# Designs tried in a protein design chat: VH-VL binders against q9vpl3. Part 83

Target 1, 224 residues: q9vpl3
Amino acid sequence: RGKINIQRPKAPHYERARVVAVTQPKYPELPKAKSCFKTRAERTQQQQENPYNEIIAREVRNWLDHSRLVAFFHLSSITADDIFRVRVQLHKQNLHLKSYGSKIIEQAVKNTRYEAIVPLFHSNHCIVFSPDPEKTAALLRIVRRVPQMVLLGGIVEETMLSRNQLVAYAQMPGLHAVQAQLVQTLSQAPGHLIQQLQAHQNSFVQVLDVHAKNQMNEETPKST

## First folded at step 3 (VH-VL)

Design p48 (framework fv_anetumab)
Fold by ESMFold2-Fast, scan of step 3:
Structure p48 (fold): chain C 224 residues (1-224), chain A 121 residues (1-121), chain B 111 residues (1-111)
Amino acid sequence: as target 1 above (224 residues)
Amino acid sequence: QVELVQSGAEVKKPGESLKISCKGSGYSFTDYWIGWVRQAPGKGLEWMGIIDPSDSYTRYSPSFQGQVTISADKSISTAYLQWSSLKASDTAMYYCARHPDEGYWFAFDIWGQGTLVTVSS
Amino acid sequence: DIALTQPASVSGSPGQSITISCTGTSSDVGGYNYVSWYQQHPGKAPKLMIYEVSNRPSGVSNRFSGSKSGNTASLTISGLQAEDEADYYCSSYDSSSTPYVFGGGTKLTVL
């Protein structure tokens, strides 16, 4: 425990929820019209300077400071219902899906060790945070079913990892200590990591509709 | 036993409405998606669409988008396939089938017995 | 909808082995490990034989096996028996314009 959950919605009180469930008429919910995290106009809008942005930027810094796992994704068009299901599955594993504007992220990471991630957020994006790096395998398993989310890379135990390095970390079975050792080993690789993440983002940005991309290759069964 | 039981055969005229059902039993209905598959006489299988009964989220094949409505009532563990106006080309066997995972991937592990729909005058 | 390509018919004798192919593109068979195979006897509902390329549900004979190479998935039936005579359909997730797609079907005849 000891984790910050700044954006947790307040759950209904159990007794109130139970009474409502018994007395309310029960009808199936109809599907909602498809939507994205942001409208097209919001995604392309040049944001004006706003004091409120500093409050949200502090929220981003808190997530970065208190998360031992941070994963960055390119996000294609996705319906509200589909992203809700992804959020629910992620939340069960203590994985928190967040979306912030590029200007807010830049403001949050300016003059920090994370400033190099800013170029990853020039297009539609989302970030998954967790205090538990052992959840990397669960994250990748969930995301492989969501072709609209394309893994760009991440940060594990304060070490920036490319997509392939993050996949390698996820495949490591066992204890926290063993996985931490792997992260240290991977971080000894020559310093093209930021260039790899940026080049990967540029490749994905050039492909307008990336839901055709299959992340399943990372979880292909090897038993024969 | 885990099973899906579909409503009986239907004979309709063009322009009539129809709603057929698929009732699940022996399992937690909201833990599985229900898909609908069409098979025209002497032809192969065509996927029509799928529903998550927990929130009634649906996804349709482009070939059937706007031609049918898929719905579910989780209180009675039943999924539905509905037409507002039938055409002769809707004559087919209709199967419902259970998907063990939620999301975009499917492997239909349990199938209903099928509902034969005949549309002619 | 775009159907996956299967041979219309295959035949074999009891005790022999046969293979049925299922060919798609990188947006379906080649892109994902979600290939399933179904057996359908005349007048009956389809039965799941293989899921996720090579996995068998409980109760399915180990004479049935699945594999995939590139954009082509294969169902292999060893030790053919008369009761194997049926139609076989492959299916896959499709990331393009159709979320799920079936193959055109293959009629297996056992001599």
Scores: ipSAE 0.000, ipTM 0.386, lowest interface PAE 18.2, mean pLDDT 74

Design p49 (framework fv_anetumab)
Fold by ESMFold2-Fast, scan of step 3:
Structure p49 (fold): chain C 224 residues (1-224), chain A 120 residues (1-120), chain B 111 residues (1-111)
Amino acid sequence: as target 1 above (224 residues)
Amino acid sequence: QVELVQSGAEVKKPGESLKISCKGSGYSFTDYWIGWVRQAPGKGLEWMGIIDPSDSYTRYSPSFQGQVTISADKSISTAYLQWSSLKASDTAMYYCARLYDDSYLGFDPWGQGTLVTVSS
Amino acid sequence: DIALTQPASVSGSPGQSITISCTGTSSDVGGYNYVSWYQQHPGKAPKLMIYEVSNRPSGVSNRFSGSKSGNTASLTISGLQAEDEADYYCSSYDSSSTPYVFGGGTKLTVL
């Protein structure tokens, strides 16, 4: 979990409008060609964009690797005042709202177990990161008052969860051991483990709807 | 000791550019938002804007949007307030302040202030 | 501009209690619980005394208390001491035009 002396990674926000303004003129994305067949401007734009994108992509990957809670949202049109209020409220709960371009996210998760999240970012989106998975309930309480933010799914303790599974996880707040057991149980075949699930909640049907798809990468219990 | 240390006083002529700084120490710089506040001589406090140093997200007061630029360099734990072209009306004491631990919009500690004087 | 209304001055004697008002609208003080109070001594930077209407930061005397009723927030200082002589500013979230606004300030004189 830890890495040298860097404990809580925060990435600079990728501002596409600023990048576009700096890298003008902008050319359409084309299949790779030998550099001798590209114009000087085309080579310069490609070089300028690629180094910046790689830096931001590394920071996104760092966020994913060091956050125990990651939640993905569709973001509809929202005013500057509304997003400011949401960011302040989330920040006080150690929840960090970030927005990155789809290309940056694709580059960050390419060849990783998180590659499956790429389709979630086809339209307007944002991501919330936190080192504390116990904050899932606080996150959902804050965003319930923000209809512009629609939960798509998330990652808890390196386990990918659907929207319904993440909501179910949040419904067991304040008991870390119980929440960890629920996440571990969701990583296993549902039929055999009905007894354990019933001990943690009245209904588990919604929680299990897409759980198998979220367990493509890893099924081992997480250590502290 | 948590503190914010601001750059020294500046004397400038109208039309000149200026960049003043606010360095945080004794805490994780990227974990706290930094706000900027202006106080003209003999006047009250006036809100300018805020920045999250972790991603450089900024939000400005409408009175200052387009007139100043707020930025931060997390590698040296420093926030900046910058003018492309100063006016005599920019003469004021400028404070930076850190968002308080468990407050949504309360600020503490504050920097000692940077006095900017713009005159010909 | 000054968005919140405070009295220009208030005075009291040592040991007395005084109250400073801060009046806004439903888009700031009345609509949200994000009212803060700052103390500023001459030639010094401001210090946070109250945040979110009534909460005190660590190290702030319990003689300072905050409250709110409708569109008016109040800072009350009990057991006045000479060191309390300073300018006091209220602030609030503002949903209409700016995300954060200050009051005009109140000069407290301790006789």
Scores: ipSAE 0.005, ipTM 0.468, lowest interface PAE 13.6, mean pLDDT 75

Design p5 (framework fv_anetumab)
Fold by ESMFold2-Fast, scan of step 3:
Structure p5 (fold): chain C 224 residues (1-224), chain A 120 residues (1-120), chain B 111 residues (1-111)
Amino acid sequence: as target 1 above (224 residues)
Amino acid sequence: QVELVQSGAEVKKPGESLKISCKGSGYSFTDYWIGWVRQAPGKGLEWMGIIDPEDSYTRYSPSFQGQVTISADKSISTAYLQWSSLKASDTAMYYCARHYSSGWLEFDYWGQGTLVTVSS
Amino acid sequence: DIALTQPASVSGSPGQSITISCTGTSSDVGGYNYVSWYQQHPGKAPKLMIYEVSNRPSGVSNRFSGSKSGNTASLTISGLQAEDEADYYCSSYDSSSTPYVFGGGTKLTVL
């Protein structure tokens, strides 16, 4: 708002500032072979020593580009046997659970429209990919039985969706026209994904408490 | 059309390394998991482990964890079973098999088997 | 030693029906509907006959049927034929040890 400057401090005129000596400052010579230069060289060598990271990042980009359904999850402590059971259940539905390091995800999505997902992967995470967006309902049914996996959001038909939007999409099965219309409606709120992911920290604790109490109170496990 | 072709029989001495192969053909190799099953002479079947060739995710039977390595090279549609140091107790027929996607962990197509004999 | 218990041998005559049992615990056969059966002829690789308790893969004769009651699964072969003579292995998911375990096998003799 400062379009008018009614009250302003007047610059103090120091007696010494009145005598400006125009001197030619000496330009210091650039120091040679300091630790920062060595660190830079080591960093360059480190990048060259890890070509596999770029290969895996390229694979992640391929999965993102060719999957019509991508779902992002926070993953709490889970045993190797439990995650294997989940992978088998998902694989039967043409749903592919993948885990990648946060640096690989960052390299994969850097300079792409998916760069906004990077904050999701600063903690333990996993991603589920599928060529078939109709499998969203099956995905949520399977994950409902896995309290260690918390849905953060996803991408359906190249459109980024929040957790609530993805749940809504899953409840509209069968009609492609209706599903496409829902996706278009949801995509009109482009700023929601990251905010909802950060907001779900407290919701996650609450949901986990409810599930833990339900598991303790009764319900015999059933493989259906 | 779908076929799994395994490498030929091996005769090795205790302490030697070995890598046997299983080549898939007639299907999209990365769409199916590949498992390994052992059968000692005159004995029953033992599940060793399974691999997803798309990302090389593996799961092993506890009795084989640390004793063998399962790997895959999707560029040549081949899965591998490897020992760093063979023992006489490793003498067996080794089968590779393709996971049946409509089942749980069942196998629909099996390789012909690779006989591994470890003797001094 | 053996994860799932099967009888060592079973015999029958052509045209008869036989049943092979596979007994486990609540952590494998009893707890899940992930029981399968394989047929193995001497010198050959196993062939999947039944999956998920009672389902048949394409190409498997309807003479082969599967069922489960409690901790025991059963493979029934009706109208026995000479070519049914083979070893039969049950298998199941196991939540307490390996994700996939086999029974000790049953030798079927057609007399």
Scores: ipSAE 0.270, ipTM 0.663, lowest interface PAE 3.6, mean pLDDT 79

Design p50 (framework fv_anetumab)
Fold by ESMFold2-Fast, scan of step 3:
Structure p50 (fold): chain C 224 residues (1-224), chain A 121 residues (1-121), chain B 111 residues (1-111)
Amino acid sequence: as target 1 above (224 residues)
Amino acid sequence: QVELVQSGAEVKKPGESLKISCKGSGYSFTDYWIGWVRQAPGKGLEWMGIIDPSDSYTRYSPSFQGQVTISADKSISTAYLQWSSLKASDTAMYYCARHGEYDSWLYFDYWGQGTLVTVSS
Amino acid sequence: DIALTQPASVSGSPGQSITISCTGTSSDVGGYNYVSWYQQHPGKAPKLMIYEVSNRPSGVSNRFSGSKSGNTASLTISGLQAEDEADYYCSSYDSSSTPYVFGGGTKLTVL
């Protein structure tokens, strides 16, 4: 309809855009430096540079370095009241239940002899520390009441032990000399121990994924 | 040798109180937990609860919480199951059973012979 | 009442193999390797036959074996004998508010 030169279609579009720009009130642009909103990348970088994470990571390293018993657990959903009761029972035996974010644990153990434990913490977890390895039996006794806490393994006298090795350690008489001998007897190559611990961890991650998906499906179709 | 010996059969009327016992021998009583399992006539097994005799920590099945009390006296290696007021529906065989060793979870390796409780009006 | 599903009855002839299933959810049988099997003869206390899915206690015949696939655990009895006639119960750890659950039981008949 009608004859249109290649130059004519540009004139109406240019005039319309320019008229809108001219009629809008102009205001100073808010300086980016004063914006409190952060992009995903900026939030990730800020989190990595958080000085509180380094302080907490140093606390974790202090616990690892000064504890002769460290036990690692997978932790299923548990109420605050239930975990508090467990913490109190453990404290009576000089056992200290701690929960730290996976990233903080990674930061704490990176470039240390404990770095091999990092894969255990990519899901829900908690750690029990004690200066007294003789308390391993008391630890396992208390944790047997908490089905949400599943023993993955631990460290006794700087030696990494699988779940079964830690249980065997707990069954010994508790004499200091016997404990030292047992730790040497139960010691295992780090690679094989980590494979055993990771196998248990991977099984629980898979179970939790299935459980979480089943729970999501249960919650999704709410009629009321 | 490990043995769990339960108290003898009881015949009670509704509203009466009752306390039955389970005595462990042949092992360190405080190193193992004692569970209680109910079996109504002609029906299956129902877990009621469990006790750690070392500090009397108890855990109950939701169906039995508030209905019964589980206790233990470690000085005489005996666990107890108690009702404040019996009902006819409490008629059942009651078993005590020992929780497995440290390397195992919630299986019962040794069982008592059972205590038959009959509640009739 | 019954948390784990078992068939009410199963039957076999002497010398045959039979399997009893125990089906739960991802919060019990499917979620953990804490499945046990108990044998109960009439008027007797239960006896532990299998623990932690596939382990046999001392004194239990190697004709009894346990396995698990997904949410279903299985007890298999090979070389079936008359004395195997009994009720069989599975049990599992349960991550919900009840830490221990039983199946409804299966009556095994040897004919």
Scores: ipSAE 0.006, ipTM 0.495, lowest interface PAE 11.5, mean pLDDT 77

Design p51 (framework fv_imvotamab_arm2)
Fold by ESMFold2-Fast, scan of step 3:
Structure p51 (fold): chain C 224 residues (1-224), chain A 122 residues (1-122), chain B 112 residues (1-112)
Amino acid sequence: as target 1 above (224 residues)
Amino acid sequence: EVQLVQSGAEVKKPGESLKISCKGSGYSFTDYWIGWVRQMPGKGLEWMGIIDPSDSYTRYSPSFQGQVTISADKSITTAYLQWSSLKASDTAMYYCARHVEYSGYDFAFDIWGQGTLVTVSS
Amino acid sequence: DIVMTQTPLSSPVTLGQPASISCRSSQSLEYSDGNTYLSWLQQRPGQPPRLLIYKISNRFSGVPDRFSGSGAGTDFTLKISRVEAEDVGVYYCMQGTHWPYTFGGGTKVEIK
C-alpha cells in the first residue's frame, strides 16, 4: 500500500517542503473510510463518530504506542508564525508537536489506561511526542519561552506524571537507571495523578481569569 | 415509494462516449450515497465507485479509476456514470444503488435500480 | 483489495430443505468501530440484486425470517432454513469495511 512518491525529491526544494510539512497544520485528503460508511444518520444526527475521526484516532494511538515521552499542554491564543517557530525548535530535538480535537483524543484513549485524561482536553490543547524521554529537559526549556503553552502533565515510560513530577524527571536526564527508579517512585500514587493534572488545569484557568480581570481593570483606567 | 430509476438500454460502437443516469425518488436524495456496480454477461458483481450527492465527493475502485466518471445533479435527484471512449469490454449490465439508514450508523445498499444494459459492438 | 471467497459455487436443494452458503474474506472485516460491514444480496434471474442481510445478521425490511446470517472476522454464513421456489437465484456476499468494496463470486441456488 502506498502513496509514497517513487520519484526522488530534489534538495533544496525537498528540504523546504519537509519543513513546511512538519510545521504546517495538515488534515489528510478526504479518507476512503468516510465514503465506505457514510449514511443518512451520520449526515443528519452527527451523533455517530465520523470514520475520518477513527483514522486520526489510530494515528494518535500509534504516536502513544511509539513514544516514550508524551507531554500535554494547554494552548492559549498563538499566531501561526509563533507556533511554526516552536515546532521547528522542538523538531530539532526529536520532539513532535501535534494538535488533535477532544473527540479524537477521547476515541484514541477509550478502553485504555489513559482514558481518565480526557477531561484535560476540554479547552485548547496540544501534545508533544518523542521516542526519547531524555529530551524532557529540552522540551521544558523550549516551552518555558512560550507563555501560550502551559504544561499540564505527561506520560513517561508508559507512566502518567503530573506537571511537578514531569519537572522532577527532567532534572535527572542521562541517568537511565535512576530515571527508571524515579518514574517508579513517582507512579506509586497512581490514584491521585489525574486529580493533580486536573487541579493544575483548574488553577491555570483561575489564574487566567484573575489575570484577565486585572489586565482589563488596569487597561480601562489608563485608556479612559 | 423509494426507488432508483435508471436510463434505458444503450447500443454503442467502440470509441463513442456515453452517459447513463440513475434518478432517485421518494427520499431525500442528498442524504444517501449512490454507488455503481458492473455485471459482465454471465459474471458476478463489481463495484465501480460511489458518490455523495450533497458535495459530489466521489471514490472509484482502482480498476475503474480513470476509465469512468461518476457525477450527480442534486437539483434533479440524478446520478450519472459516464465513459469518454467505450470499449467492447464495457458490454455489461450497470446497476446503481443507495446506502441505507435505519437507526444510527448503518451500512447497506438497500435500494437498487433496475439496471442499464450497455452493449458495445462494431 | 479484499478477496471474498464463496462456497459452494452451486447448491441444488429440494424444496423445503435448508441451504447454507459460506463466505470467507482474505482479511478481517471488523472495522475499528467494532462493527463488521458484511452484507448478503440475492439476484433472481433477470432481476437486479436485492439486499437480504446487512452487518452480518440484520435482515432488511421485507426479507422473510427463513433467511439468517452469522459469522465474525473472516468467516460468514448465510442460511435459508426452508428453501422456497422463489429463492432460486445467485447469492453474493459483499464487504463494505475496506475500500474498494468487494463481492464474493456468487453461489447459485437451484431446485433439485
Scores: ipSAE 0.000, ipTM 0.393, lowest interface PAE 19.0, mean pLDDT 75

Design p52 (framework fv_imvotamab_arm2)
Fold by ESMFold2-Fast, scan of step 3:
Structure p52 (fold): chain C 224 residues (1-224), chain A 122 residues (1-122), chain B 112 residues (1-112)
Amino acid sequence: as target 1 above (224 residues)
Amino acid sequence: EVQLVQSGAEVKKPGESLKISCKGSGYSFTEYWIGWVRQMPGKGLEWMGIIDPDDSYTRYSPSFQGQVTISADKSITTAYLQWSSLKASDTAMYYCARHVEYSGYDFAFDIWGQGTLVTVSS
Amino acid sequence: DIVMTQTPLSSPVTLGQPASISCRSSQSLEYSDGNTYLSWLQQRPGQPPRLLIYKISNRFSGVPDRFSGSGAGTDFTLKISRVEAEDVGVYYCMQGTHWPYTFGGGTKVEIK
């Protein structure tokens, strides 16, 4: 439990690996104690920084680095047979169901852009990893059959998505089409994007004006 | 044309076994769930269970767990509902329905069979 | 199990007039994916059920525009804007959010 199969995940992108290495938190060496006995607080803190947890945390970081799709679930009470069947169905779609303790998750994402996910793991949970982001739709179809698994959110192409955003992503065209749409959007002139933003703002102001006029008109007949 | 065609009406005595069928045509059978619904005479609809024909994964309503068996044979695009020993209380119309999935999370039972009337009397 | 309560039990209506059916669930039908799997089915006398509406308000293919669905959370409504003779039948709401899936008790729409 904790051994990483290096052949399964691909090596991370050079830029990402370099940034992670530079920003990776060091497991600090504890300073010399001033007393002959360690306090309860010191023992508790030392337990949280267990070297074994850091080894498994590195496994979690490896999965995060090599997966283009990561989905987070709350896991209610489920039988071993039922979870095994779910794992089999997911594996057919190159989706890998993993479970890790909350402290390990916290250590894995500490000082990373994904630290915000830690609150999702307060109780029983599991994570599904895949190198194929187009498998999001298949994932959600399979999990829909499993009431014990409740979708909390995910990460697609290193972007953190809410539950609703992940569902929306599942309904989008394939990855090539999505990338084409993104490129097309990014190639638009800044003036065009500003026009769209101002249109939204102007529409909101217009709605408020209509509402104000309607309220005035509604109140006038009553007063006489 | 997408269709679910169910087997003909059955008249049985208590204690007899029975297996009724639901044959799909005009679509990819393994890409859709098949659900079974019971309607007792003059009463409403109730779910019995569902099956994924691709792997024969089944889920039963608690009221029907252990009372019926749902199965499927994808080579002949047919789902089955089976009783080992019928009771008078099994007298009902039985419907099969296809679970449709559009653009990810759109789940609905859109196509229904014509129904199989099962009468169990002594 | 989620209990689905429909009102009224029967709805006599004059041809061309509107009809409204309510459905209340014992708990929220919003699934973890943000969708609400509330469907409406029509069963004409002697016929199998027919899907009318799925995910609260989406009209199924071939269903006339006079049918509309609305609601959120635990309270849902099916409306027929102008009832026609062919609309006679029993209407059921159904939840697919939580297993086991459950139906409402049904509402019989009949002509006066």
Scores: ipSAE 0.000, ipTM 0.427, lowest interface PAE 16.2, mean pLDDT 75

Design p53 (framework fv_imvotamab_arm2)
Fold by ESMFold2-Fast, scan of step 3:
Structure p53 (fold): chain C 224 residues (1-224), chain A 122 residues (1-122), chain B 112 residues (1-112)
Amino acid sequence: as target 1 above (224 residues)
Amino acid sequence: EVQLVQSGAEVKKPGESLKISCKGSGYSFTSYWIGWVRQMPGKGLEWMGIIDPSDSYTRYSPSFQGQVTISADKSITTAYLQWSSLKASDTAMYYCARHIEYSGYDFAFDIWGQGTLVTVSS
Amino acid sequence: DIVMTQTPLSSPVTLGQPASISCRSSQSLEYSDGNTYLSWLQQRPGQPPRLLIYKISNRFSGVPDRFSGSGAGTDFTLKISRVEAEDVGVYYCMQGTHWPYTFGGGTKVEIK
């Protein structure tokens, strides 16, 4: 069972089992972040860093480095056949659905600009990669028909975006200047996604408003 | 409302045993570490030890290793600090505090109990 | 154990004036994840400690913006821009990077 190279995407089935029988639903369980004290799971598996994990973590880093679009999803209970069907539909649009364990994701992004994404992977998850950010709209159309996949956020041109920002990006007209402006502004504000969201929601709305006003001023004369 | 409520003040003689408590409410008790802090009269704060209530894993400050026992009962959301034999030098205010392992708060103790005054005299 | 040296021992300040507290650690507090787990606590007379600032400069919820933290490595500072009457108390720095966790010796902030 140590050779779970083919079946690694199914690991989330066991994670979900921990949620099924909740004894105190009024006090939701918080995910524990990294600590100088290892969690019970980390203490059990502390030494013996699996060499296979480093190989797969390297694969994840390569996908992150070579993809201009990365989308993160929470994945509810889904059959192997259903997820395979979704994978095929995504592949037709040059969108590559991958599933990796949380430990592998953390190992891959540790000490990188993407370290802030680790909290997104505390529950069952999957990631979609693409070299083409124009495929964001196609991605969202496909995923709307898969209720088990819930968009959490993503990375566009190396810039972390919230769910709402990614949805808005997909709806933007194909003006390179407007898109570059958004991505550049977000890239210059390092920090957690939550910290970026509050400041950038106003900036993003302002960019969209300016774009709409510029189009109106150039296409249609005002009635006075 | 998130709270840590500690047991009442104690007056003891040297050589007696004592067990004080810290009851958590308003949150998922097993999701947070509980730490114990000593403050001797007119002096600063000292870490004694920490416990993970989910598996009762404990870690003690070197100065307190073998001097006290920290335990927890997750069924009643309560942590304990215990002495087998008290000394006059144990006279102090004792605080419990929860440790948040949430992203952005790592290694910060955000909620503190009101304190338990322990007086050890002949 | 990491030794936390806090200065000054006491800081008498005039109401409305600034106060500054320094904390120096015997070794770097930067953890392997790139974060520095230095916190500042306030203890008002007769009350338990209260978290003010975590990870050097982040204010805890409900903490007034007149409190600010700064620093890196081994040198850290807590500043109160305009001291108010309710700020009277003892302030402690604390490191959570290495076990055992350790506190500074405390700085008593008092009026006048």
Scores: ipSAE 0.000, ipTM 0.412, lowest interface PAE 15.8, mean pLDDT 75

